# Miniprotein binders against Pyridoxal reductase, chloroplastic (PLR1), part 27

Target 1, 350 residues: Pyridoxal reductase, chloroplastic (PLR1), of Arabidopsis thaliana (Mouse-ear cress) (q56y42)
Amino acid sequence: CSNNTSNITTFKPLKLPLFWPWQKVKMGPLSVSPMGFGTWAWGNQLLWGYQTSMDDQLQQAFELALENGINLFDTADSYGTGRLNGQSERLLGKFIKESQGLKGKQNEVVVATKFAAYPWRLTSGQFVNACRASLDRLQIDQLGIGQLHWSTASYAPLQELVLWDGLVQMYEKGLVRAVGVSNYGPQQLVKIHDYLKTRGVPLCSAQVQFSLLSMGKEQLEIKSICDELGIRLISYSPLGLGMLTGKYSSSKLPTGPRSLLFRQILPGLEPLLLALSEIAKKRGKTMPQVAINWCICKGTVPIPGIKSVRHVEDNLGALGWKLTNDEQLQLEYAAKESPKSMIQNIFQTR
Short names: E, the ipSAE of ESMFold2; O, the ipSAE of OpenDDE; V2, 0.75 times the mean of E and O plus 0.25 times the DockQ between their complexes.

## First folded at step 19 (miniprotein)

Design u4 (from t4 with M42R Y97W V112R; at its last look DockQ between E and O 0.80; V2 from the best seeds 0.79)
Fold by ESMFold2, look of step 19:
Structure u4 (fold): chain B 350 residues (1-350), chain A 113 residues (1-113)
Amino acid sequence: as target 1 above (350 residues)
Amino acid sequence: SDEERLREILRAIEELARRLGAITVIIRIESDDPRLLRFIARLIKRMVEEIAKKYGVKVEVEIEERDGELRIRVEIEGDNPEALERALEMLLFRILWMAIELGADVEIAIERE
């Protein structure tokens, strides 16, 4: 492997390919760890119980990820509810600035953020200004990836091209190294790819819900398009909001708002959860590690959330090994035979 | 709202669906930007139609906007208590997810009136 791995120069990987953090993958002009982390929970009081008293632990979790070679972190300008609007970006920027390991090298972390497609963002200049506001909250000069958070095709189709032009302008002004999209279905993904290609702007990533609970026909079509066109699929919610952890079952639901969804999905997942548990036992891994490793095996870059030091420690164990083809097929068969799967984001288009 | 409050809401939904065949839920969404509240109201109206069709239930929605708050009264009725519960649970989760995506605060309460 030709990674920058001076602290492990005596280490030689026994088998390739493995998913070690130093085995970076291409994402347009960028080189990223095979797993990243999402910051959706930062400022999310409703689903994740965020309180500002947690910030020190979140910072420790961020540092642990960095120390283990993770360089991709995903956020959004809308992350944080109410008075916490922008909190996720502010925290990420703070942690990057305060990191001693990144002192003078902050641009080596790849920050991906997303710009909400509010119907009042009506000009490309307004969209560029949203990017500048994100850069200000993050306290960095350039994003790795500027992403359109969702398509407006379903509620304001005339706005769509204006927002695409905004992405072009962000790139031309040097505010982002590359652009991406989130929650784009197959049809809109091909359209924006063609639009950006004609203008010489690299569409490096497409971020969608992709997991053993979200791999239906449309999601597999998105992945196929990404593979064909050289777009890296970023998998969000790789654990199905926790349904794939083994912590819950149809008779053991979470106490928070996730139970609203879990009650309808978990009753049909027993075969999949059993397959995950069986493989985890055989490999000496946890069920989350198996589920995340599966996403990586599919050629995607999953971004599980940073919620605590303990969760980051566990998620890092998804790296450094690979499910066999038989294990992948076992999981996929169990997932496809389940009567229910995850719902898609309300904003995902066809 | 906190986890304890939501747990109480879920128990109330189960009881009301079984006993009355109808449930009323109040959802409050807060934002300093009235454009966000108007956009959310439009999205919720669309969600309600889709949920009613999917679960075979009757849903009526009344939406009021006042002083940085959107008050959404959802009345849901049906002959099948299980379908009623599932429809309301899915509607509430989609609203929570959408509000979080948009950066809005959300409060949910069961109205027993």
Scores: ipSAE 0.776, ipTM 0.873, lowest interface PAE 0.9, mean pLDDT 87
Fold by OpenDDE base, look of step 19:
Structure u4 (fold): chain B 350 residues (1-350), chain A 113 residues (1-113)
Amino acid sequence: as target 1 above (350 residues)
Amino acid sequence: SDEERLREILRAIEELARRLGAITVIIRIESDDPRLLRFIARLIKRMVEEIAKKYGVKVEVEIEERDGELRIRVEIEGDNPEALERALEMLLFRILWMAIELGADVEIAIERE
């Protein structure tokens, strides 16, 4: 009597996401979670304290995000410094490949990478080669979104056209499912949209700094243009590099280089931090959850950075609920009382 | 540690700003790609001009490229200690942020003349 012990593959019941219900958001041809995760901390030693000993913790954080229905991950080919160059893409590719939850379904993850506009990327073919190099590091055949990381219009306008043609060629070759940009201002955003449209390539996303610390006239104008043109705004730094977390004050600065910035912005931020704290307490939420939820309520897709399971759990708590219009206005009023806004990226165009 | 270095930097900035003298800061940016270093050097020059204008301070920068390193000497002058301190803090942060976003390693040191 040969006892065939049938390997009962215990289907772990698909646990509903901890913070259900929420709806997926359209981003061109893609359907993404209403929040993504940014991976700039992966391979960044100086600002984020990355060490290779953290890779297992980053993997657990990634897997928890997937288990909770997050399918948008933002990276860049320039992430990681020196010997760690490309580390964010390498780690993301490793984690996608090793994820047991994605067995045979790796293509359900929307990878959004950004290609640096380096001065030596002088031909469309070289820019397409940057896309291939990202695909190789990610160990995938196709990107979700190929993004131009910044515009060269302010210093190399002839290069910008070559990079735009590179985006067209990436799309036509099927190397990317969709095309996006980052750090484009209102005027350049319209120009690239029109250029891509004439070539039958839809611009699906614009990534800008958008938060309660970065909601000025320019950010609102970019949002309006995105809404008119059917472009999805991706909001990077939704927590203002951590200023909106409530962990820091003028008397309690972060360690490392962020202290230089926070020392200038935290004085006079008290009304906004108070409003975040009051709403957070009223809702039974954290200050980061409120700040991220605000970005979602404004119709953006925020991409907060993750470094641990705890950061994923906290950020996931921003989903499955919405701030009221009055709570949004209260936060926006308190944000306007702050004498100093967040600094913009040096490549942010007009 | 980088944290100790940064604390020393902040103390030196505060001390030098109070003296209304020139502040010299050395930034080291490292990369195996000399093209990246040359690109960063061009961006720093523009950034310095923007900071000088924004804070109403005089900023001079000397940039030396040697053996895969950019050595950046920053001299800042002005009559308002608070403007000097804030200008230098912002310049340092922006240089660091830019260089890191571009994939270069960065160290900051203060040379006390």
Scores: ipSAE 0.789, ipTM 0.894, lowest interface PAE 0.7, mean pLDDT 89
ESMFold2 (binder alone), look of step 19: mean pLDDT 77; pTM 0.726

Design u5 (from t3 with M42R R94Y A104S E111T L112R; at its last look DockQ between E and O 0.44; V2 from the best seeds 0.00; counts 0 for: pae E 1.6 > 1.5, pTM E .738 < .8, SAP 76.852 > 70)
Fold by OpenDDE base, look of step 19:
Structure u5 (fold): chain B 350 residues (1-350), chain A 113 residues (1-113)
Amino acid sequence: as target 1 above (350 residues)
Amino acid sequence: SDEERLREILREIEELARRLGAIRVEIRIESDDPRLLRFIARLIKRMVEEIAKKYGVKVEVEIEERDGELRIRVEIEGDNPEALERALEMLLFYILYMAIELGSDVEIVITRE
């Protein structure tokens, strides 16, 4: 009597994302999670204390994000310090390739990288070569979104036109599914949109600093232009470099260069931090989850940075619910009571 | 700790700004690409010009490039201590954003004379 032990393939039940239901968001031809993850901490030694011994932890964080339906990952070719230049793209490419959850579905991941406007990228062909170098580091054939990392209009306007033509050529060559920009102000955003439109290239995204600490007149104008032109706003620094987390105070500063900045901005944030804390308590959420949820409610796609499983879990808690209009207004009022707004990125144009 | 040292440096700057009407900042940047160092030097020059214009402060900049290191000395002078503090804040933010976006190691040493 041969006991045929039937291999019961235990179908692991499709674990619904921890914070379901949520809807995917359109970003040009792409459909993305309502939140993405930023990878600028990957390979940054100075500000984040990156070490190669953290790569396994970063991989686990990436896999947890994928398992919870996150499909947008933002990176840049400039990310990674010194000898670790391009490390963020290399790690992201490694993790996409090694992810067992993506078996034959690597193309479901929307990689949004940013190409630095370095002064030595003088030709459209050199800028296209930067895209190829990113594809090589990522070990993929096509990017989700190719982004110009900043405008050169303020210091090298002739270079900017060459970089714009480089974006057109990336799209026409099929190296990118969509084109985006970062650090564009209202006036330059309209100009690049019109330039790309005349060439049959849709501008799909604009990445700017947008948070409860960065919601001034300029951010509202950029948001209005994006809504009118069908551009998706990507919100970087949705947590204001960590100021909106409630982890820091005037007595409890972060380590390193951020302590300088936080000492100057944290005084006068008390109304906003209080409003975040009260709403967080009422909702059974964390302050970061409320701050990220606000960015989603404003119709942006926030890209909080991840460096651990815990940060992914915390950020995922921003999904599957929405702030009421009254809660949004309460946060926006408290944010306006703060005398200090975040200083804009040096690369942000008008 | 580096954090205590940074807090000390900040207290020292605030005290210097109040006493001397001047703040001195030394910035050290390391990169294996001399093209990047030259680009950073140009960015910092523009930053300083913008800060000077915005806050009505006098800003002097000395830039030295040696062996894959960029040393930048920034001197901020003005009669209004609050303008000096804001100018320094903006400088530090701009250096931080530049370091983030360019993937450069940036050491900020604020020197007392």
Scores: ipSAE 0.582, ipTM 0.770, lowest interface PAE 1.0, mean pLDDT 85
Fold by ESMFold2, look of step 19:
Formats: C-alpha cells, structure tokens, sequence
Structure u5 (fold): chain B 350 residues (1-350), chain A 113 residues (1-113)
C-alpha cells in the first residue's frame, strides 16, 4: 500500500569505526584486541635469524604491546628450530611471568597456541598431553585458545577425528577457554565446526594466511564460511613475510632464506606496492600499517610478528583509524592486477 | 652463518643453471625422531611432483635416512635456466618452511659437477 508519511531524512555523516586497542572484538567467549602479535620468530634461527642475545629486545617489544592494549599473543608448540624447539612458548611464558604491568592481571592476556598434528599423536590423550606440555612451557594453568595446527585429512583422516576429540577433552578439562584451527580449508572447516557444535565446544577461530597477498578464491571462501558460522578469522603473515613493507624490491632482496620466495613473487607485486605506497603517503602512515589495517577492515584479527621494539611501534600505528571503502577497493583491485600472490601453506587442506 | 651459506647457494644455483642446464643439490634434515624424518620425506616427494609440473622441469629425488639424518638428493634439469632456478628456489623454501613448522633443523649442500 502507498504510504504518504514523510520522514525527515537526517543526513548521517560518515562515521568510520576506529580500531583502538581498547575496542575489543569477539572471538568466541573471548574479547581480544583488534590486532594481536605472533611469536613465530622467537626461536626461529632459519627464517628469522633468532639469537638468544635478542631476548631482552623481544621482552621490551612484548611490554610495549601490552602497554598499548594488545592482549592476544599467538604461539605454537613446534615454534623454535632444532634444539630451540618450544622456545617461542618458553619466552612468551617468561615475559608474561616477568611483566610488571601484568601483576595480578595475567588473566587479561589471551594466549593462543597451536598443537602440531604430528603423525605420532594418535590418541586424544596424547593430544591433551601436548596441551599440558604447552601449559608447562608457558607456565600458565589455562590457555585462551588451543588450536589444531593443521588438518591430517590429506594423509591420516582417522587421526584427525582423534585430534578433534582431543580438542573437546582440552575444553572439557578446562585447559583451554576455547578451541580453534589453523590451515583448514573450506570443507574441513565446515566439518570441524559441525563436529564441535554437537559437542557444545566453541570453535572460536580459524587461522590462515590472509592478506593483500593471500585473498584468492579459496581464502575468500574460508572468510565467508567464518562470517556465516561466527568464527573469527585470524590472519597470519599479514605482511607476506615482509613483501608488503616497501623495504624490498626485485633489486633489493632480503638477506637469508626469504629471498628464495621474494625472487619469484616480489617482481609481480608492483601494482599492489604502488597502491600501498600511495595510500600510505596520503594517510601519513607506513605501508605495513595500511596492509594490517586492511586485514582489520575485513573483520579479521591480524597477528604480525614481534621482532623488535621498532616493529611493534610501527605495527601499533595500524590501529586507531580505518581505510575508507574506496581505499579498500583500490588495494583489492591492485592486488588482483598484480600477476603474483603468496604461495599456499603446504599443510592447508581443501 | 646460515645467511652467508644461503647467499653462496643462490650464486651457485644461478651459475649451474646457466652453464649446465641441470642443478644437483643435497639437503640434509636432522631430527632425534625418525618418525618426523619419514613424515618430512613423504611431504617432500609430494612437493617435488607439484613443482616439476608447475615449472615444466624434470626433477629426480632420492631420499635416504641414516642415523637421525634425512639426505635428499635432488636433480633438476631442463632447457630453461630460469625455470630450473625458480623450481629449486621454491623447493628449498618449502623444505625450510616445513623444517620451521615442524621444529627441525636443515642443512643445504650443493653437489658440484
């Protein structure tokens, strides 16, 4: 029916939501800062050149993140190469224990770790024991998020069901506040979501490569599933191992093993890197800050690495502002125009 | 240092690919757990097949386990030197990535011919 009632249409000014660290976002039963930090570099001698002489700087970087309202820190039981296996968790636990800013408030830090789906973890009890070992290295009694590091569906589908039972047990025993998965493709993600739902266990997060370099059809499908099912996507490698920083070019590659990948990918990123640079200059920001802000704009929680005080200072500048819709579309178009993108994680399934 | 070794490896890869049309490298992965080494071996075999198809090169791999060490002998050959370089670089990066994600050490040795 026709309605002859006129409403005075008030002009609504464009009000962009800001991503201040105190504006926590939901991750299942948890409230986390809109950006977290990853500890992959801690104990990683091969890719990141870790040395124990760096520990004081890493501790200072951790404290800076805390002081600025970051409460999400991601690690894994396998982080640390060779004899440093488990070192990432040990360092995180040490820094939490020694933090003066956390005295009496350790519960405010959301620790997320991952349990490797090693082929010898064949019972749910073994998987629960992996969680207990992580808690011991971290020197805490409960994780915020316990994550299955990758799916075994491609090589041991029966093992995967056992590991899913292990996640249920971790939750039921109170070892974790919530559970998540990492490197799950679209089909396996739906399957574990349904499995956990029937058992009353919150699947709070799915962690995958997601960035302006990792936003192809498969990654967008994962994001869509997360949005529909109420799962928070955690974006790892939001800067493409440094390719999105503007620090490197085809004639100025990083030292060390990252150059193996950069030689093939970086030359094909000119449209994207130019768009990042243009928006960074326009906003008075750095290219990393723009790339991380884009991840947050997509409703994901990015976890750039903690490598130095300077890197944390820069990454914190990704917060407190928001790319306009036009700027987001400009970046996405430039990424699609770029002939190269990031390689898929070898552990990710369909 | 690992960075100096990798720079030398990259220079040798470029020279061998241009001069010989074939690259031969040995990769050594160490672990106290032989189950991890066998798992890594299976992942490498799958990756080699994928890389051979992607870059249009012939890749032969021989994997030997001995005394807590996995020795992977890789031979890549073809008419396009750039494709040889890119295939080996990608294979080496995936192997390093696997070692990191699994908490293993890796050593790369180029076999000269």
Amino acid sequence: as target 1 above (350 residues)
Amino acid sequence: SDEERLREILREIEELARRLGAIRVEIRIESDDPRLLRFIARLIKRMVEEIAKKYGVKVEVEIEERDGELRIRVEIEGDNPEALERALEMLLFYILYMAIELGSDVEIVITRE
Scores: ipSAE 0.641, ipTM 0.820, lowest interface PAE 1.6, mean pLDDT 87
ESMFold2 (binder alone), look of step 19: mean pLDDT 70; pTM 0.636

Design u6 (from t4 with M42R R94F L96M A104S V112R; at its last look DockQ between E and O 0.80; V2 from the best seeds 0.00; counts 0 for: pae E 1.6 > 1.5, pTM E .769 < .8, SAP 74.103 > 70)
Fold by OpenDDE base, look of step 19:
Parts: structure tokens; sequence; C-alpha cells
Structure u6 (fold): chain B 350 residues (1-350), chain A 113 residues (1-113)
């Protein structure tokens, strides 16, 4: 009697995400989680204290995000400094490949990378080569979203057209599923949208600094244009580099370069931090969860940075609920009482 | 450490702002790509002009490229100590932030004249 012990592959029941229910949002042809994760901390030593000894912790954070239905990951080819150049893409590619949860389904992850507008990228072919180099570091055949990291309109307008044609060629070659931009102002956003439309390439996303610290007239105008043109706004720095977390004060500054910025903005931010704390307490949520949820309620896809399991757990708590209109208005009022707004990126165009 | 250097910088800024004197800060940006260094140098010059205008201060910037390093000397002058302090803090932050965003390593030092 040969006992054929049938290997019952115990299907671990797909645990519903801890913060269910939420719905995926459209971003052109893609369906993404209502929040993504940014990877700028991956390979950034000076601002974020990255060390290669953290890679296992970053992998665990990535896997937890996937297990909770997050499928949008933002990166850039410029992320990582010196010897760590391209580290964020290399780590993301490694984690996608090694993830047991993605076995045979790696293409369910929407990688959104950004290609730097470096001055030596003078031809559309060189810009397409930057896309190929990102694909090689990521160890994938196709990107979810290829993004122009910034506009060159203010200093090299002839280069900008070449970069736009590079985006068209990336799309036509099937190297990217969709195209997007970052740091475009309202006027340049319309121009690139129209240029891409005439070539049959849909502009699917615009990435800008959008948060309770960055909600000025320009951000609202960009949001309005995105809504009119069917472009999804991606909100980077939804926590204001950590300023909206409540972890820092004038007496408790962060380490490194962020201390210079926080020393200027934290004085007079007390009304906004108080409003965040009160709403967080009332909702049984954290201040970061409220600040991220606000970005979602405003119709953006926030991409908070992650560097630990704890950051993933905290950020995931921003999903499965919504701020009321009154709570949104209370936060927006308190944000307007702050005498200093977040400074815009130097590459942000008009 | 970079943190100790940054604390020394902040102390020097506070001291010089009180004296209404010029401050010289040296920022070192390192990259193996001289094209990137030259690009960063051009961006820094524009940023300095914008910050100077915003805070109503005079800013002079000398940039030397040598052996894969940018050495940036910043001289800042003004009649308002608070504007001087804030302008310099923002200038330092943005130079560092931009260089890092572009994939360069950054060291910060103060040369006390």
Amino acid sequence: as target 1 above (350 residues)
Amino acid sequence: SDEERLREILRAIEELARRLGAITVIIRIESDDPRLLRFIARLIKRMVEEIAKKYGVKVEVEIEERDGELRIRVEIEGDNPEALERALEMLLFFIMYMAIELGSDVEIAIERE
C-alpha cells in the first residue's frame, strides 16, 4: 500500500487588505491603488539615512504593501547618489522579482519611473535609451508609466520638444504602458497634453507637490486642468517631507538638510498641526493618515515615501475611509492660517 | 559628521546674521560625471538669484569645478539679520536638495574667514 501523500498546497486564503474596502482608480489605461508608494528614500543617504543594511527592511515594507493591494510604486533614474546612482530602481526590480506574492504576476505591479531631463539627453533616441536603462535596472520588459521628471522649457525649450518626442517613441515601442510628467505648471501641462494628443499618445498622469502644505492657487489650477483633460494628478510629498507627521517641532527638528527647511516652516504651522491632531483623535487615526486621506479626498493619488514596515502600516491606514467635507474645510482653513507654505520644486514650471 | 557640520553652519549663520556681516559658506558637491556638475552649477546660479530677490539680500556665488567636485563659495549680505539668516538657510537647503535629487553626493563645510 504505497501512501501517496498528496502535497496539499495549502492555499493561504488571500487575506483581505487590513484597510479594506477601497477601490482602484483609473490612470489612463491603468488601474492603480488609490495610494502609491514613493522610493526616493531607497538609496538616499543624506536626506533619508539610507544604508545597504536596510535593504531587507525595505523588502519587507514592499511585500507588505503588495499584500495590502498597493500596486503603484514611483521611482526615478536619478534616485540614489554617487555609487548608489539608480539604487531605487535596482532595489524595486529586485523586490518585484523576489516577491513570492507576485509569482508569475510581476506585471500586476505598476512601476512609475521618472527620467531626468539631463542636458546630455539631446536626442529622442538618447531619452529612449534612458528608458531602456531603467528597464534594465528594474529587470522588467515594460514600465507602467514613463514620466518626464521635469520640463526644460524655462532654460532649454528646444530640448523639451526632443524629450516629448522621446516619450512618444517609448510609448510606440511598447516600452511604457502610459506616459506622464512631473513638475509641470498649468501652461506647460496643456502644451504637452496637446502635443501628445496629436500623436495619439494619451497623457495619463501629472505629478506635482500637493499636500496641506502645498495647496496654493497653482496646485488648484493644475488639479482643475487635470480634471478637465482626464489626467490623474499624482501627489508627491503628501506629508511635506515629514512635517505633517507631528513627529517634529521647533524644539525637535529632523536630522540633516530637512532641519533647515523645517526650522523655517514649523513656526506658525501650529493651527494646521492642531487641526490634524484633533481630526486624527476623533477618527481614531494618525496625523499622517489624515494628511494622506486629505490628498485622496481632493482626487489625487498620493505617493508617500516608505522605508519600513511601520511606515507602510501607518500609510495604509489612510485607506478605507474618507474625511467629511467639513473636516476637509477645517484642514484647508488651518492650512491657510499658516504664514509659510512649502517651497515649490525649482523645476516647477508655469 | 554631516550633522555636526550642519550644526556648526547654523551657529555661524546665527552669529554672522547678528553682526550684519557677510558669510562665506563652502558646499562641496561630488560626482564622477563632470557634465552633471556643470549642470548643477548652472542651476545653483539661477536659484541663488531667485532666493536673493525673494529675501531682499545680496548673494554672490563662486563655483569652482575641480577633480569631480564643485566647490561653491556663497557670500551673502543684507541689512536685515532675519532675512539674511532665512535666505542663507534656504539657499543651503536647496543647493543640497537639488544636488541630491540629481544623484550627486554633497558635503557641507564652513570656511571661517
Scores: ipSAE 0.651, ipTM 0.858, lowest interface PAE 1.0, mean pLDDT 88
Fold by ESMFold2, look of step 19:
Structure u6 (fold): chain B 350 residues (1-350), chain A 113 residues (1-113)
Amino acid sequence: as target 1 above (350 residues)
Amino acid sequence: SDEERLREILRAIEELARRLGAITVIIRIESDDPRLLRFIARLIKRMVEEIAKKYGVKVEVEIEERDGELRIRVEIEGDNPEALERALEMLLFFIMYMAIELGSDVEIAIERE
């Protein structure tokens, strides 16, 4: 029977800021948080100061990211130096398995790993076995994204076609939910896209160095191709190995090997660093949060590093708001006016 | 200790560049896998060519593999001490970066006169 009384309360609709963690973005068949985290520091002793005594702190940082809706974590089969080779994948797998928040829901985390294009990976079967080894270190049955870490086109073009077939086989065998590439330049990116398309395997992501320090002609061409072909660009080193944090100056350099790079680049970044600082102050944000937000505004998914709870807390502040178009243009103009920019990864192709 | 070694290397680079106009650096990279060492050697040869062109310096490289170790002797020369310093600093950074990305241990030393 009908009810002649209806109590409908109307109120002003909630207008949510962009880039909340629950506002997932499409990456092929996957839905990922608008920012992920990179795990290069996990097992990296010389550059990042990793020690196994830090594992509990890293686990706490992982849990904090997860609790705040981050579901994309990027690693690689080569991460970890010396005796710690593969340690990044082992730690990520351990944290996923031990997480009480993921009990029975481990497949909701999108693990992206990368398989090094070593010259001894000469058959598609060997490349598939590299994927199985990663799954074993991670202690999971399926990756979110299996990525070719770099192109062999410049030194072993016949090997590259074999590795591309390996990606196809990983997908067809159900070892990965999607495939991607890292350090691919514009020409090779189009070529692998076409190759995978004719074999029924969509290329979901392309991971390159992309930031306010790395947005030159070639990087913008890569982004344009990604946008046109429906490939999600994953931005690595969104903070320029720490140059965009505001922690360092000509008189306060990092104490490790990064100082070699910072001494050449950082003095030439004054216009960009000033613009970052001004916008950060105006917005009540930190410079890292502004730099990461810019990457998200460009339609990329940045993967800043995860080293501590404090770093995760700061990087999460890049979410839940959006730079205005004018602020984005101000930053881009300041980057162009800066006489220095980041040096491109040796592995990136044409 | 690692931080002190790096600072000593940087001081030596500055002194030798200004005094001699030439610097020799020894880089040691260790791996249990000789295939990785050979791959790294090929990558270093490519890096050297790119750095020499970018900074306008002459670079000569000798690479030896022995006992799970790659020994790389880099001699860099030029008439501009500042260009020498910058070229060598970038070469050292990218060799370390690449070796670490590939899961190798790396040590750097400067050959003293």
Scores: ipSAE 0.651, ipTM 0.842, lowest interface PAE 1.6, mean pLDDT 86
ESMFold2 (binder alone), look of step 19: mean pLDDT 73; pTM 0.668

## First folded at step 20 (miniprotein)

Design v1 (from f4 with M1S R46K E49K; at its last look DockQ between E and O 0.86; V2 from the best seeds 0.84)
Fold by OpenDDE base, look of step 20:
Structure v1 (fold): chain B 350 residues (1-350), chain A 93 residues (1-93)
Amino acid sequence: as target 1 above (350 residues)
Amino acid sequence: SKIRVEIRVESDDPRLLRFIAMLIKWMVEEISKKYGVKVEVEIEEKDGKLRIRVEIEGDNPEALEKALEMLLFRILYMAIELGADVEIRIERE
């Protein structure tokens, strides 16, 4: 009796890109997925409880993102706590290098890192050296987007000009394909755009806090300026550090420093959380998926943080569909009726 | 009414600790002006440890809570953006 073990070749279904028919988003010279992933949690002990034993899980999450057509990864040279300083860039560089899906296609990944405006970075040359140190940690020859992490205009205006010249030098040296900024307000955004334009350097992106919790007059003004100037707005904290997920309540707070903040704010978010829940239920989606999709509908590129395969899967479900204009207005109305909103980053300028 | 906020930061880079201390001092000055609250700050740096005590005082409870919320948000984002380990304790009087 010859046991013919029929090798059932399991045809992996051709996973259509989750954002089909959505086209890649233009960001200066680059073409990126309509959503990116933020890596601020990679090496963060305080807020996430990062341990090196999580690296395999992070690698699996990164691979799943790539397999689903995500090609924008945001990091910073300051990410990673204490002795793990620069760990986010090290991990991202390791994962890009070890990726089997990227064999011969590493250049399709757009790495967007942010260079901290530390007080000891006093020369343009020191800022260019920060870019080189990021390239070394990432194990790549060229960045997709080199970003100034924040403006020093409010406390060190002379340093800001030196950092802007550092961005010019990074671009001219070919260390970055494009330049961007983070935490710039409307007035400083125009100033840096004009400064870079006079030097033949296009400003491709502005990264700000933008969500249903952070959609005030300032965010709308930044969005309008970005649209006028051809700058792509990157939305960080699209989930409000987890407040828009529906996972937390006054009776179920997160661990660590976020518990104090969430206890204060969550009761004042009830109208917004209800509207998110209702629309999520009607659409057969999760509250995070609706909140991320809203950021996309507003013409931003959201960069939710990834911590696991499950977070990647949930965030990917924000793609391939669009909220109606009425659903967007319902969410925006509920956000305005909520007595609490997310406060701007300390580094956010006017 | 008084709210005390104790902030602890540990880092092997004393430059980072000094920068955080400067940012917190600036932050509390903005909060004081915005909400009309009295703010006092004590800063201690020793052996790679920064300890900051912030006292927020005012007669309007709503202004105190808004001031506290702003402080907590800004500290949290500062900690994220700088990759700093920050502990926060709050006491109410």
Scores: ipSAE 0.818, ipTM 0.925, lowest interface PAE 0.7, mean pLDDT 91
Fold by ESMFold2, look of step 20:
Structure v1 (fold): chain B 350 residues (1-350), chain A 93 residues (1-93)
Amino acid sequence: as target 1 above (350 residues)
Amino acid sequence: SKIRVEIRVESDDPRLLRFIAMLIKWMVEEISKKYGVKVEVEIEEKDGKLRIRVEIEGDNPEALEKALEMLLFRILYMAIELGADVEIRIERE
């Protein structure tokens, strides 16, 4: 025990920082758990194998996360494939409404959704209507965070200003508690920050691909700008679509379209995967727990996906401890020396 | 050497299919410029089905592999962001 002393006035050493779910972090006006969960798999039939028969397990996984202090859940109006378009939002809303633990307390969940920058969303009013449609699918009156899903700067720069005004209107109408962006590069991030600040609308979050497979110069610049401007970085794909789990190898690939990507990339990841495995063994943790903990150590809020109760149980083990600085450097060195890494989303701008 | 990529998408929303086609054309142009590979694209949209055939040609095997990697990453993340079921088939020769 580190607190045992013989003095009349006891000395209590400071505990090392830990990432417990109840140790919320600021995201604009919101307080969120240091890890959230992403729901893109909910309704994604081909890439992640969603079937409606899974809904009861997804609900149990949601409840497990909630019971363990997670309050941030990320979705999007585009999530759900084919006839299941919008299904992720519908499921999240259902689970929030049906939760016995949240009865009368539904506002304690921070729902973050994203509004696709489709070419046919041409007016600020249309963008506000997309937000109202999301609220309807979610069966809630107000979002925690309304996010522009990607910038249109590279293909429709005039549309982007209209969508920014839509975010302002969503906030002014009380439809969202805060606004955010996804897939914004350094230049666009500074521009929208200035635009929103002038209008009294603080930008609370920027969501980008950030992980041990996506920590290059561009991603580190985004992180630095977020830190300077008071924007919380949300890390999507913190496990590299599953490449950092240790579950797969060149001889054991996932089903579906991810197998094509994994065939190309996994052989080049051995040094990083070995470093993850070594640290995981040393700490009595799993490789996903180490990879997620690393994202938290960098001051981001990672949002690994929810697919099953077992996955949520494992991911929760990323909380309550912290990689040492030396362990972080070991992982970062292995990642930088790896001949393969993640390539950015087509939607990420400069 | 040559790599052929066939991409198939189905959607109840024809606007989404046209947007996907535009994005794939953009990806292909980016890949051609970045890796110095020759690309040819054939696009067919009918009855809620989009079929895209991409042919990537070059003499440098490493450039062809990197071009394919970028295309695969771009397509899969596009599929995630747009909520689209995207089938991909690859043939090398």
Scores: ipSAE 0.853, ipTM 0.935, lowest interface PAE 0.5, mean pLDDT 89
ESMFold2 (binder alone), look of step 20: mean pLDDT 84; pTM 0.811

